# Ledger of designs, part 28: VHH binders against Integrator complex subunit 15 (IntS15)

Target 1, 373 residues: Integrator complex subunit 15 (IntS15), of Drosophila melanogaster (Fruit fly) (q9vpf9)
Amino acid sequence: MSMSIDSNKLLLRKGDMKLDNYPTCAVEALTRLETLIASRNKQNMVMQIISEFIFLERTPKDGDVRKSQALPISQMNLFQEFQLIIALIEYFSRPGRDATRNAIFLSLFGSHLTPQRSKLLSRLISTAVSGSVAPLLSSAGTWMQQVGCKTPLSLEVAQNIVSDFISYSRKTPEQLKQLPMVGPHFAANFMVAVADLYLNEQRSPTLNPPPDALLDTITEWMMENPTLCQASQQPLVLPAGAIAMPFTTPLAGLLRWVVLAPLVSNRSAYSNLHLSLLRALQQLVSSGESTALPSQDLMQIVKSLQSYCARLAESKTDPQADAAYQKCMERFAQAVQIALSSNCITNQIQLLCLLESLPPHKLMKIVIEAHKK
Key: E = the ipSAE of ESMFold2; O = the ipSAE of ESMFold2 at other seeds; V2 = 0.75 times the mean of E and O plus 0.25 times the DockQ between their complexes.

## First folded at step 10 (VHH; framework vhh_nb_b201)

Design h2 (from g1 with L103F; at its last look DockQ between E and O 0.57; V2 from the best seeds 0.00; counts 0 for: pae E 2.7 > 2)
Fold by ESMFold2, look of step 10:
Structure h2 (fold): chain B 373 residues (1-373), chain A 121 residues (1-121)
Amino acid sequence: as target 1 above (373 residues)
Amino acid sequence: QVQLQESGGGLVQAGGSLRLSCAASGRTFSSYAMGWYRQAPGKEREFVALITSGGSTYYADSVKGRFTISRDNAKNTVYLQMNSLKPEDTAVYYCAATPGYLFYSEHFDYWGQGTQVTVSS
């Protein structure tokens, strides 16, 4: 295996492209990348072409471009960013192999990410949602699964969608409401990311609920798309021999919303979401410890409930008399019972021990005892 | 651009545990996916585990549930905790790194020198 691309071949390929005709040189670069990406040992050349001809980046560490030495190019301006977004939407919309398209998306936005690329990615995806650009959203879904839905970059994309379509919108646009139909893989991965942003004490010292319009949208998605959260419905298409990162179901994060919601909200939408989650749990296909409800995610729910009970103790309030706590535990027990019966939980013994640490709840006690034997 | 040095190999009894470490040099360690491969005598190098820059993990079927990969970006170090070791785990273990999210079972961009792990019956 090679740490570098042959410099003579690289110079010949770069010498054929014209930097003075943007965005045409970016489109030409994308076309050439299709053949180069198929070769696993040309990754450095792929990265250099992307940096120089697509994102118009100038770096002294990369500066072996003879046309750049004679006439160096500046950072991309706002007009060129707009031109690139349009060119990328057109490129990803054309007929072609899904694996190639997905590999190019991952090369553009999954490697050596600059602040400029991350901002452009968020704008590109928001534009694709607004335009219902299914092929691009399919590649974005693959990208999000491969890089990880809870990584800072994925969370930034999710935050920008919430801002663009929820926070700064008078009404939820139809394009967002229809996202599960247009780009189901991206919608599922977006739910993983956005579930991590709210009602999550790992992200914030307070339990911040999702915006009402976001909650309503996610609830409707789950009600209308019962299989959206299943790994078998979200295939990952990559070049032959590539390792596909496993799908992460949004069920655990959304369960955290519905279980913890009584601590901060009385909105009935959480009851509808809870019912949809119970139905989804009953339908899951389980193949092992990497099931839809990883026990570590469920243990975070327990920690949040323990924190709440500690605050009740400071105010001398009995948790068994606290209506919010009882509602949290009722929802949690129902979900845990179904998940255990469906074999959807990893490390069950560890979770059951931690659940015993919570103040007693009648249904949860029955669930724990039935599965500890 | 990245240099990798494994440590922590040695001789262990079957059923025992061992933790491998891989020290990486480079200011972009946090942006690299890290992996472990192994090669037994007379056999091809095989994938063991990877951890993405974002912390997601993936394991070969032969080691699932027994091995755990982890990373400490502050120390520029990746670890492989190996439990319930078997004689067939005997191999030279290599640390590997790639800057991207296209991972291949037979190819990473950077490789360490390897560390020997021997599991006796």
Scores: ipSAE 0.423, ipTM 0.763, lowest interface PAE 2.7, mean pLDDT 83
Fold by ESMFold2 at other seeds, look of step 10:
Structure h2 (fold): chain B 373 residues (1-373), chain A 121 residues (1-121)
Amino acid sequence: as target 1 above (373 residues)
Amino acid sequence: QVQLQESGGGLVQAGGSLRLSCAASGRTFSSYAMGWYRQAPGKEREFVALITSGGSTYYADSVKGRFTISRDNAKNTVYLQMNSLKPEDTAVYYCAATPGYLFYSEHFDYWGQGTQVTVSS
């Protein structure tokens, strides 16, 4: 009792870590953090160890109240940044408890991110995709759900993947094509994020389609991985007592792509994606999942169609003669029918009223009349 | 160091509504997750709601659909709108804050001093 020593207290001593042996001190810090996060009452020490020994940061100068709230200053050189990325890849690849890995990942990247930490996160995830590092991608998927797939942190990661593997690549690398097999939860959450970046008037005043290679990749993922949308609903593996933030499926955002696509594109991939989305939606509905298509996401699509029809009216074009509008409404009616028949939409009366405000479409009218209550 | 001050508590009849406010110190408020907890006499502190720095929300089952958490980063304030109040909602309500995205139902890093909410039958 008093004659025994707690081995965790020896591991908790900050003075045992040697800053002059980078990256060894970062690897040692990661190991010590495992026991510290299990305690739950050592958050300030966890933050200090991460800042000082992993990211090599210092505190701003004294005497300035505004500077006392400033972010830590990185002292890491470019070689140390590379060393840290390799060390993190190795750390997350080692055998261990998933809940611990996920907690470490969230402690490193789910708090006050400096610009340097944000850059390291993006490079780390891109490296993990290139290396097919499944355990790290699993932690990144958990991280995206916890921080929110549509938050600036997650969107930056998604944009960097598009940049690294789509925009600055002559052909889509095999590692990106395999992502749903290697890290299905991350792939699903990545799809939520990229769906928010394109064909979304909340993000851009114009309907900007995704790059062709990204569209083709997402379409192939959905066709080859019929359970991928269910992967976004996997239970999070977090330490006992931790609150798992709600999941988001990629269905709503991708449905917006396929419904609005005729306004900006004739690519046949959207037809294939649409069929895959209908099948995925039906599978989720039959499994008892009732919030796969939130009413607000569907109302957003209606608003984009209303805007388009206003432009048609300005140019004196009849929407019933507009092939693009009719194709949008065909795809939309098919998805809405499945969603309504399952009673999985909250506030569906408001949705039906908005749908009636659109210029008529034969199938949509049938769907509305069948569900008007 | 974050300092939190609750306000807006009081006595309300069952079925009524009340809005709690929590003022937070510091320009880093937008980077914190904010939460509400409550403690009735003789009971353990109970999680009520949280809102992440990114705006995502999570609610205890006992208040879901009746309570709404929101935040105003410009005013460094978090709110709890409590509707359809029941006598069992009577408690001291605490505002809480934590950096990051690892949240626990029983613990946050920073706490206010609490505000009393009493719901009469």
Scores: ipSAE 0.450, ipTM 0.774, lowest interface PAE 2.4, mean pLDDT 83
ESMFold2 (binder alone), look of step 10: mean pLDDT 84; pTM 0.861

Design h3 (from g1 with L103Y; at its last look DockQ between E and O 0.62; V2 from the best seeds 0.00; counts 0 for: pae E 2.6 > 2)
Fold by ESMFold2, look of step 10:
Structure h3 (fold): chain B 373 residues (1-373), chain A 121 residues (1-121)
Amino acid sequence: as target 1 above (373 residues)
Amino acid sequence: QVQLQESGGGLVQAGGSLRLSCAASGRTFSSYAMGWYRQAPGKEREFVALITSGGSTYYADSVKGRFTISRDNAKNTVYLQMNSLKPEDTAVYYCAATPGYLYYSEHFDYWGQGTQVTVSS
């Protein structure tokens, strides 16, 4: 476990970079990548420089049949990992073109990653939250949108933030509370990811309740930052010709929390969050490409409620007499009513048919009847 | 460095379905973004669908809701499920891959040989 053993493995050279002066070789590699990254025919070279000189990875031995499945082997010790995190914080804090900064971040973390890179990414982002490093958080927000907020890598980042700032903390740190002000795009994308973490059907058919401190933090974010859900609608800053992956707002996932919450919790924070979500829905600008409430997310709410009602039937309980079900339907109807009046739902006819499959609720019946042909 | 081979093409009546497969060989398939393109006779090759290494997807407007791209990293295979086929979908379909950190609608680095899909009216 000695650093001298690791240093001997790193005494290799590629071009004018030297492995034996870490982290200086990583900093030099980042600078060299700025000139290479705009060239579409240099992607393999960029990836190899990143692997060898930034993450200190070694590819598996040549000559094995079907070795395309082999993963790079990490050679970094813990001290080098810390040194890299500090160097990346410094690099991403420097002035420069935002498109180049975002392209570098995506090159470092945009592919399916080794476990080492995934852990480094999570630690880097947590460090940036603690330090209120706005430029890095801006790049991380762009990164989450490009790789997808609900992908395993994004969920790992979200879980690590929950661990670092909620689970391992007796009191929610001020830096997490102010995240919407420092990095609003990242905060919005974090909410998409973290909402998904607690909607895991394998652990709970409805909602796996988030920690109270996390719920309170998200509720406060939504109450104090009324335009936060719109933060990802700004155009991404990427190199010319790059595909901008579709944005996602946190409205759909958080709506699933508040609608399903009566099945698992009586915390008043869900009522406050629900009101904030209704206000955010009311403020939407109607467009043909809106994804504020994708019909698939609303259909998932229906499926969750159907599953709950099936369990009530097995226990010979009438859903119309079940207080939790009635409260779920009240919140759901209020959101659906606003979303339909704001023209935020695609595939409205299919949704209305599915809503009719649920046990009756007075407000939902009114909403359905008001919007039928 | 990656080699791509498409399969699953054929002749289908309008409204029908096909599933295209693309087997990949070479280094680190799981780190590649994968895509499908198509080229109709006398037309330029056009983008159809993209799936990132992390599983996020992006579709051309002409195929949204009808086509689904997916990947199986254990089998080094990407799929294109094509439903509600129209005569306008008739083309040679190409599998493509990029090791890159960014995705471009007009460029991927590696290409397969293509598989013919013909949709009759």
Scores: ipSAE 0.366, ipTM 0.710, lowest interface PAE 2.6, mean pLDDT 82
Fold by ESMFold2 at other seeds, look of step 10:
Parts: sequence; C-alpha cells; structure tokens
Structure h3 (fold): chain B 373 residues (1-373), chain A 121 residues (1-121)
Amino acid sequence: as target 1 above (373 residues)
Amino acid sequence: QVQLQESGGGLVQAGGSLRLSCAASGRTFSSYAMGWYRQAPGKEREFVALITSGGSTYYADSVKGRFTISRDNAKNTVYLQMNSLKPEDTAVYYCAATPGYLYYSEHFDYWGQGTQVTVSS
C-alpha cells in the first residue's frame, strides 16, 4: 500500500531529529526508537535511524568503493565521539525499564558493528566501569550473553578492560573492585571472557597465565562475592517473547586456570581461587535446562593435560612422579567430585571415559569409580 | 540486504543423517544471526535452530541433541547437521536471517526459498 510506505517514511522524517543538533539528535533518536523496537518488524528502519542520527554514518556512493562490499562510513569527528559517549551514559542512567534499555543497547551494538562502533563500545563500557554506572553495566552484561561471552566482540571488550584497569594501573581501582556489587551480571560475563583469554590452548600455542593483578582481582571477587557465578544464571530481562541466549558461567574457565596453573606457576592466589571455586560448585543448583560446567569445556582441560603428559613421555618422565602434573590432577579431581555430586556437569559419562585416558592419579581414580555407574 | 539459498535436502531413511547448507549474499553475513525453520504440509512453520553472529546456539526442544547448527563466515554459509532423523522431521526447511540480537521464534527478517527433506520409514 502507498499509505503504508508513506507512513514508514513519516517515522524517518529528518526534521524531527535535526542532525545539526548533535548529540541532542542522537538522544532524541534513542527515545523515538524505544517504541519502534517494540514493533518487532521495523528493524531495517531502526538500523537506518541508528546509523544516520546516532553514529553519523553515510552509505557509500557510486565512486567511493564497490557498493556491494562497502561498510557504512563514519563521519564523526573525535569531539562528536566524546559527546556521544557522554550522551549514552546519561541516557542509560535515566530511570526506565530494564527490558527497554537492554533492547536499545542490543540495537546499538548487537549487529553491523564497524571497527568505529566497536571502539566506541569499549570506551563506553570502560567509562561506565569508572563511573559505576549500574544500568549501563547491566545492559552490557545482557549484551555479552546475547552475542556470546567468548566471541571476538566480547573478548575485545574484556581485553580493553584489562588494558585500562589492570595493565596500566599500579593499584587496582576501587571501581573495578566494586564491579561485582555494581554490575554482577557484567562482572560474571567479563570473567567468562577473560578466563578464555589465558591458560587456554585454543587461544594460544602456549599456556599463558593471566597478569598477576588480574588473577588477584578475580580471586578477591570470588572470595568476597560467593554468589557471583550465579549472576550469570539470572534470567535475562528482554522484551516479551524475545529469545534469551543460553548463559555461560565463569566456573569452567576459572577451573581451567586453577587446574593448569601448576604447569606454569606456583602463585598462592591459584590455591585461594581453587578453594573459592570448590565452594561455588558445592552451592550450585542445576536443572535440565541450565548448566554450570559443560562437559566440552572440561574435556579441553583433559586435552591440555594429555598434551603435557605426551611431553613428559618424550623426556621419559613418569607423570606419577611429576609434581606439577600431580597438583593439576589433585585440583581437577576435587572439582570433578564436587561437580558430579552437585549435578553440575552435562554428559558426564563421556567426561568420565576421557578422564580414564589420563595417567592414573589416586584421587581421580576413586572419583571415576564412585560415579562410573 | 541478504539473499539466502538452501541446499542439501533430499530423501533419507529413518535414523539417517543429512547436512543442509544455506549460502548467503555478501559480507553482511558475519553481522547476522542465522536460523533454520521448517514447515510440514498443513502445519505452521516452526523454529528449529538459531546461531548468533558470534556462534552461540539455541535449539527447539524437538531437535536438541539430534541437530547441530554451525556457520562458516569465510564461506558465508550456515549449516544444519541433522542426525537420527525421524519421519516427523519431514518438512521444507527454510534458512532465515536477522540483523539484531532480539530474536523471536516466530519472526526473522530474511528468508530463503526452502529445501525439501523427506524421511522415509
């Protein structure tokens, strides 16, 4: 219908959101989008408004580049980028519905991310951490779950936080120490992401440990916030009818740290983290529709231990006599025993078979036999 | 914005396996969440599986454990590996795409033309 096409164009009228009033036009656009997002079938219009009025992007024209291969071109200068970050922090700080804020955040950063938008996202989140901006951090936590905590986008955000707060500071800032209390869902998802960056042979040919300050911070978070891992299990607040992507807890990744750490470190922080993980596993409640320890993640730990044992065989060292291997297996056996008793593991039969392939360890052998049937 | 073409359908005996492919247009593929839906004759279209641009997956209860969705961004292709097929899996399978992270089981923005899967007893 011609009237249907004209009414959609009326929603996009440029005069209502005046581009010459940046960043005010971006804030006005955000308010207008709240109702458009609820309509579900206007995503192209939403994306056009976001691109034109919020990120000040233009579509490539003939002669710029090949049209089918071109990404939107940002026309923001550095001052406008700063203005947008401040405006977004102010917008997300306003009282409002969580589902609406989450939907807006996902619309801004959930798809079509240019390198410029990704940079702005990282700066926005770091600024929100520094300012303890709880509503924005809550939306960022939702965003990490919906895009996936271990995806390149989420890992980039996590790496930037490490760079901003761990790598460049001699003292851990109080705002970072408070993050579990200000934004527990974001803190939990940040831990999933950062745990994936270190002591992980899927990400690096060698087992690279986390920076000491990061390890200490994560260990303190876990010790001081016993329910933090359960924050990732919290139901996601989204518009009615929207699909919530599965949560991921930081338990599997942090367990990989403490189990593999004896191969590269003897820092006492890993012992404290291990104890906190055991307590978290003991307290965990699992249902058939949720899980804290996917067996696939645990099998990756087994693969790393198998690789290490192959190197021991090459040097003709008995794994039972290797102190590092024995400490890895002690920690792993303790965690597996508790996780099995708490019903935290999916597909446990497959995991138990794989654990039997490792060189024998006294406690692990007992754990396997107790749960084999 | 996105054009989708399914392939890999056909006739399979119960208990067998098939792998469906969906080729997508352009470099916009990596920004989209991709899904599979199916429609049996005389029935409403139903959701089967979803994979986000970042690789997170979600499945309908009727196919959990039997079907696996995956994507290859270098080839602009999404796959549906279907194992342990049953006669009730017989349907036209549609590939779908959405640019956002708000996904609804009854709505995606772009659709392919479909590929027939028939599972014989």
Scores: ipSAE 0.459, ipTM 0.763, lowest interface PAE 2.1, mean pLDDT 84
ESMFold2 (binder alone), look of step 10: mean pLDDT 85; pTM 0.867

Design h4 (from g1 with T52Y L103V; at its last look DockQ between E and O 0.62; V2 from the best seeds 0.00; counts 0 for: pae O 2.5 > 2)
Fold by ESMFold2 at other seeds, look of step 10:
Structure h4 (fold): chain B 373 residues (1-373), chain A 121 residues (1-121)
Amino acid sequence: as target 1 above (373 residues)
Amino acid sequence: QVQLQESGGGLVQAGGSLRLSCAASGRTFSSYAMGWYRQAPGKEREFVALIYSGGSTYYADSVKGRFTISRDNAKNTVYLQMNSLKPEDTAVYYCAATPGYLVYSEHFDYWGQGTQVTVSS
């Protein structure tokens, strides 16, 4: 049947969609969104169609005693949530342009997220990991980089993966172990997020180590996938003219794990991870600005060591006699030496000054002196 | 329907600082990506800085390390802290808004009227 220009304009309107046929109306909406997103100037209509026909949301009424910034209210039952997950898995598994899939994913999950959308996103990604659904994981990786790996939403996704595949499992499932091969972009961005959740005093007053199975998994990823920290340097595939957010390397957060680990753990896996991180740092030649270690993340490691030394002073323990502190400083000095030699640190004079504030360590003194000239 | 109003522009000496504000009227401010752009006379509009609803930021190379974008969702306001100002920063500065995380440099849904920033030698 031939479609006229008047019929095509009718297909673009949300008023022609029928709610009684779920999840069919969501699938129909996804198809219409591809055309609307290409127009670029219809973002408000795109958001309305997603809210009404895909997530079945209603706008809070003026008579609601809720705050004026109230989020839409989901009317989706649990069965419809599972139907939508299946429909999205099928949609993203279809052959098609990466830019289109990524734009749809960002439109679904990049703005206007209700608590129900956030939970559905986490379930969708966990399902894609379990099913090794590479195209969806590629779009999820693009999404995580675009919204930021350390934002509350990204951290929630990362925490739910840890819960689903580490906390609920006796042994780490093969699908999680193979994630770097199935979805390398998502695996790298997931590492940025989980590195932020553990051994991080910005997130917790106590240095909480990662679960053993998670540590083992990430150590194996780093050892067996030598280009994994480079996978996020591939250009984000977005529609022409879109502003692409820069890659954030997991190296800085994982370095914090291995440097601070002696304060809370004797596990040998941290030594293996440390060695892998040193090799990755040495191999960063001509990597560009997006792979540089931010000096502020390194300075945060210093702050955590200062806090530990303050606790040692309370117990009248000399940091130079404390085996844990000495091991932290040995690892830190080795990493800083390589990072400076590889030109991976941009604001090094401020970092070097802060490093001098720490109780003395033989190797660190040598590193500082060699680079302050 | 979001209306944007910039303020805080003016004349400042090179090396000085200014803080621009952009007040948004309307609902759903917290779900919008907000940006600052600038246009010098006779030149094309230039991207300056972007902040997404979740707080992630992105800067033009010419302003990295000198400018900081921030937002206060409770006050429906976006800020641009401009430090170490140079004569090259002289321009009309525009606030802009668009929903979501798919942001195009020339296709923001809403634009302010602009505020003049002049940096003298």
Scores: ipSAE 0.438, ipTM 0.760, lowest interface PAE 2.1, mean pLDDT 83
Fold by ESMFold2, look of step 11:
Structure h4 (fold): chain B 373 residues (1-373), chain A 121 residues (1-121)
Amino acid sequence: as target 1 above (373 residues)
Amino acid sequence: QVQLQESGGGLVQAGGSLRLSCAASGRTFSSYAMGWYRQAPGKEREFVALIYSGGSTYYADSVKGRFTISRDNAKNTVYLQMNSLKPEDTAVYYCAATPGYLVYSEHFDYWGQGTQVTVSS
């Protein structure tokens, strides 16, 4: 049996114009996308069907606007947005192949991501966290890795989870605390994203610490789930022939938190998190994996310490007498020693040169000299 | 529809560097994944590098560490910085574009006409 693309488009369009046909036309579109996505040469048609029948979008009307540069305008009302969220949760909860679910999720949210689609994506994921919807969270984890955990798309999702479950809640909900058990890949990628949002001078002119409840949640996740960082190393399940993006571990970003925290915070949770990170790093080293900490991420830590030391010089403060700097360097040296001793750092030569530029610290000096070439 | 025009090819000595540019025109450049392919004489066209709209990159093993893909959405241009060139890098280099983050290495929707890169020993 054969079905022309005109017949499929006609059927979807006929169901599209009534409130009682939405979300029915979206559900029909989702079902048909499974076969269309397998057709590698039909990506433009997939995008058109998603835009027209799932997100109810149109291209902005012609005027002084360039058609090829314009993003689609959503015509969804608030009720249709809610109906779509429910339909997507139901769709992703159905039995099926992981590669198919992941391909559908990436097609929905991996291209032409308008502000309206981004808002809907964030609401969908927050709803899935609240409902412990494991299959959807698994696809969201794959999506986050494929688009990049540190891109604006992923950071917006992460910030909305922090807003929904940390900022607007007196107590961290049990569903967020259970996230590593329900969706470990998503939890690991969420940690990569939130680690990038805080204590990061590449994102903010000041070192803004994470909210206390978020820090406590992440610390408990790491303490109670010792293999969580290994979940980020799972191979992506995508259709055959698809280009899979490499994973990013949360170790480097969380290490930045614990190393820089003495500059802005006295929370004891950072000591517990630091211990958990050292254990996770050591377990990765013992497994024989060659790269766990990209040197570029570690160089960002050095840059922040250099900036702090420049401020100490302006106030005529000796870094060796500054308790905060000494604590930062102690934590940093411990992690760097573990990573260097087992080839867990890319581009070691450049990192060692940069570490030598910092004011001397006894333990770090020993670490550098042990690996000098 | 996207139109792609490569430039920057030429002759270079082994160990040298070359920067290819691809100017794109048409709808929604900022939403497209951009890629580079190459075809050596007598061989099949092969994938070189990919950059998604959000900036994430992916490289073939044969060029990783030597080539860098980048994009400038304000100029609608994608670049391929090729360092440490070898004679086996000699090929016609093609710019390609496809929408989305589900990308297959053998299938891009739009292609440029190609630019010759020759690396002499």
Scores: ipSAE 0.433, ipTM 0.766, lowest interface PAE 2.1, mean pLDDT 84
ESMFold2, look of step 10: ipSAE 0.407; ipTM 0.753
ESMFold2 (binder alone), look of step 10: mean pLDDT 84; pTM 0.862
ESMFold2 (binder alone), look of step 11: mean pLDDT 84; pTM 0.863
ESMFold2 at other seeds, look of step 11: ipSAE 0.352; ipTM 0.709

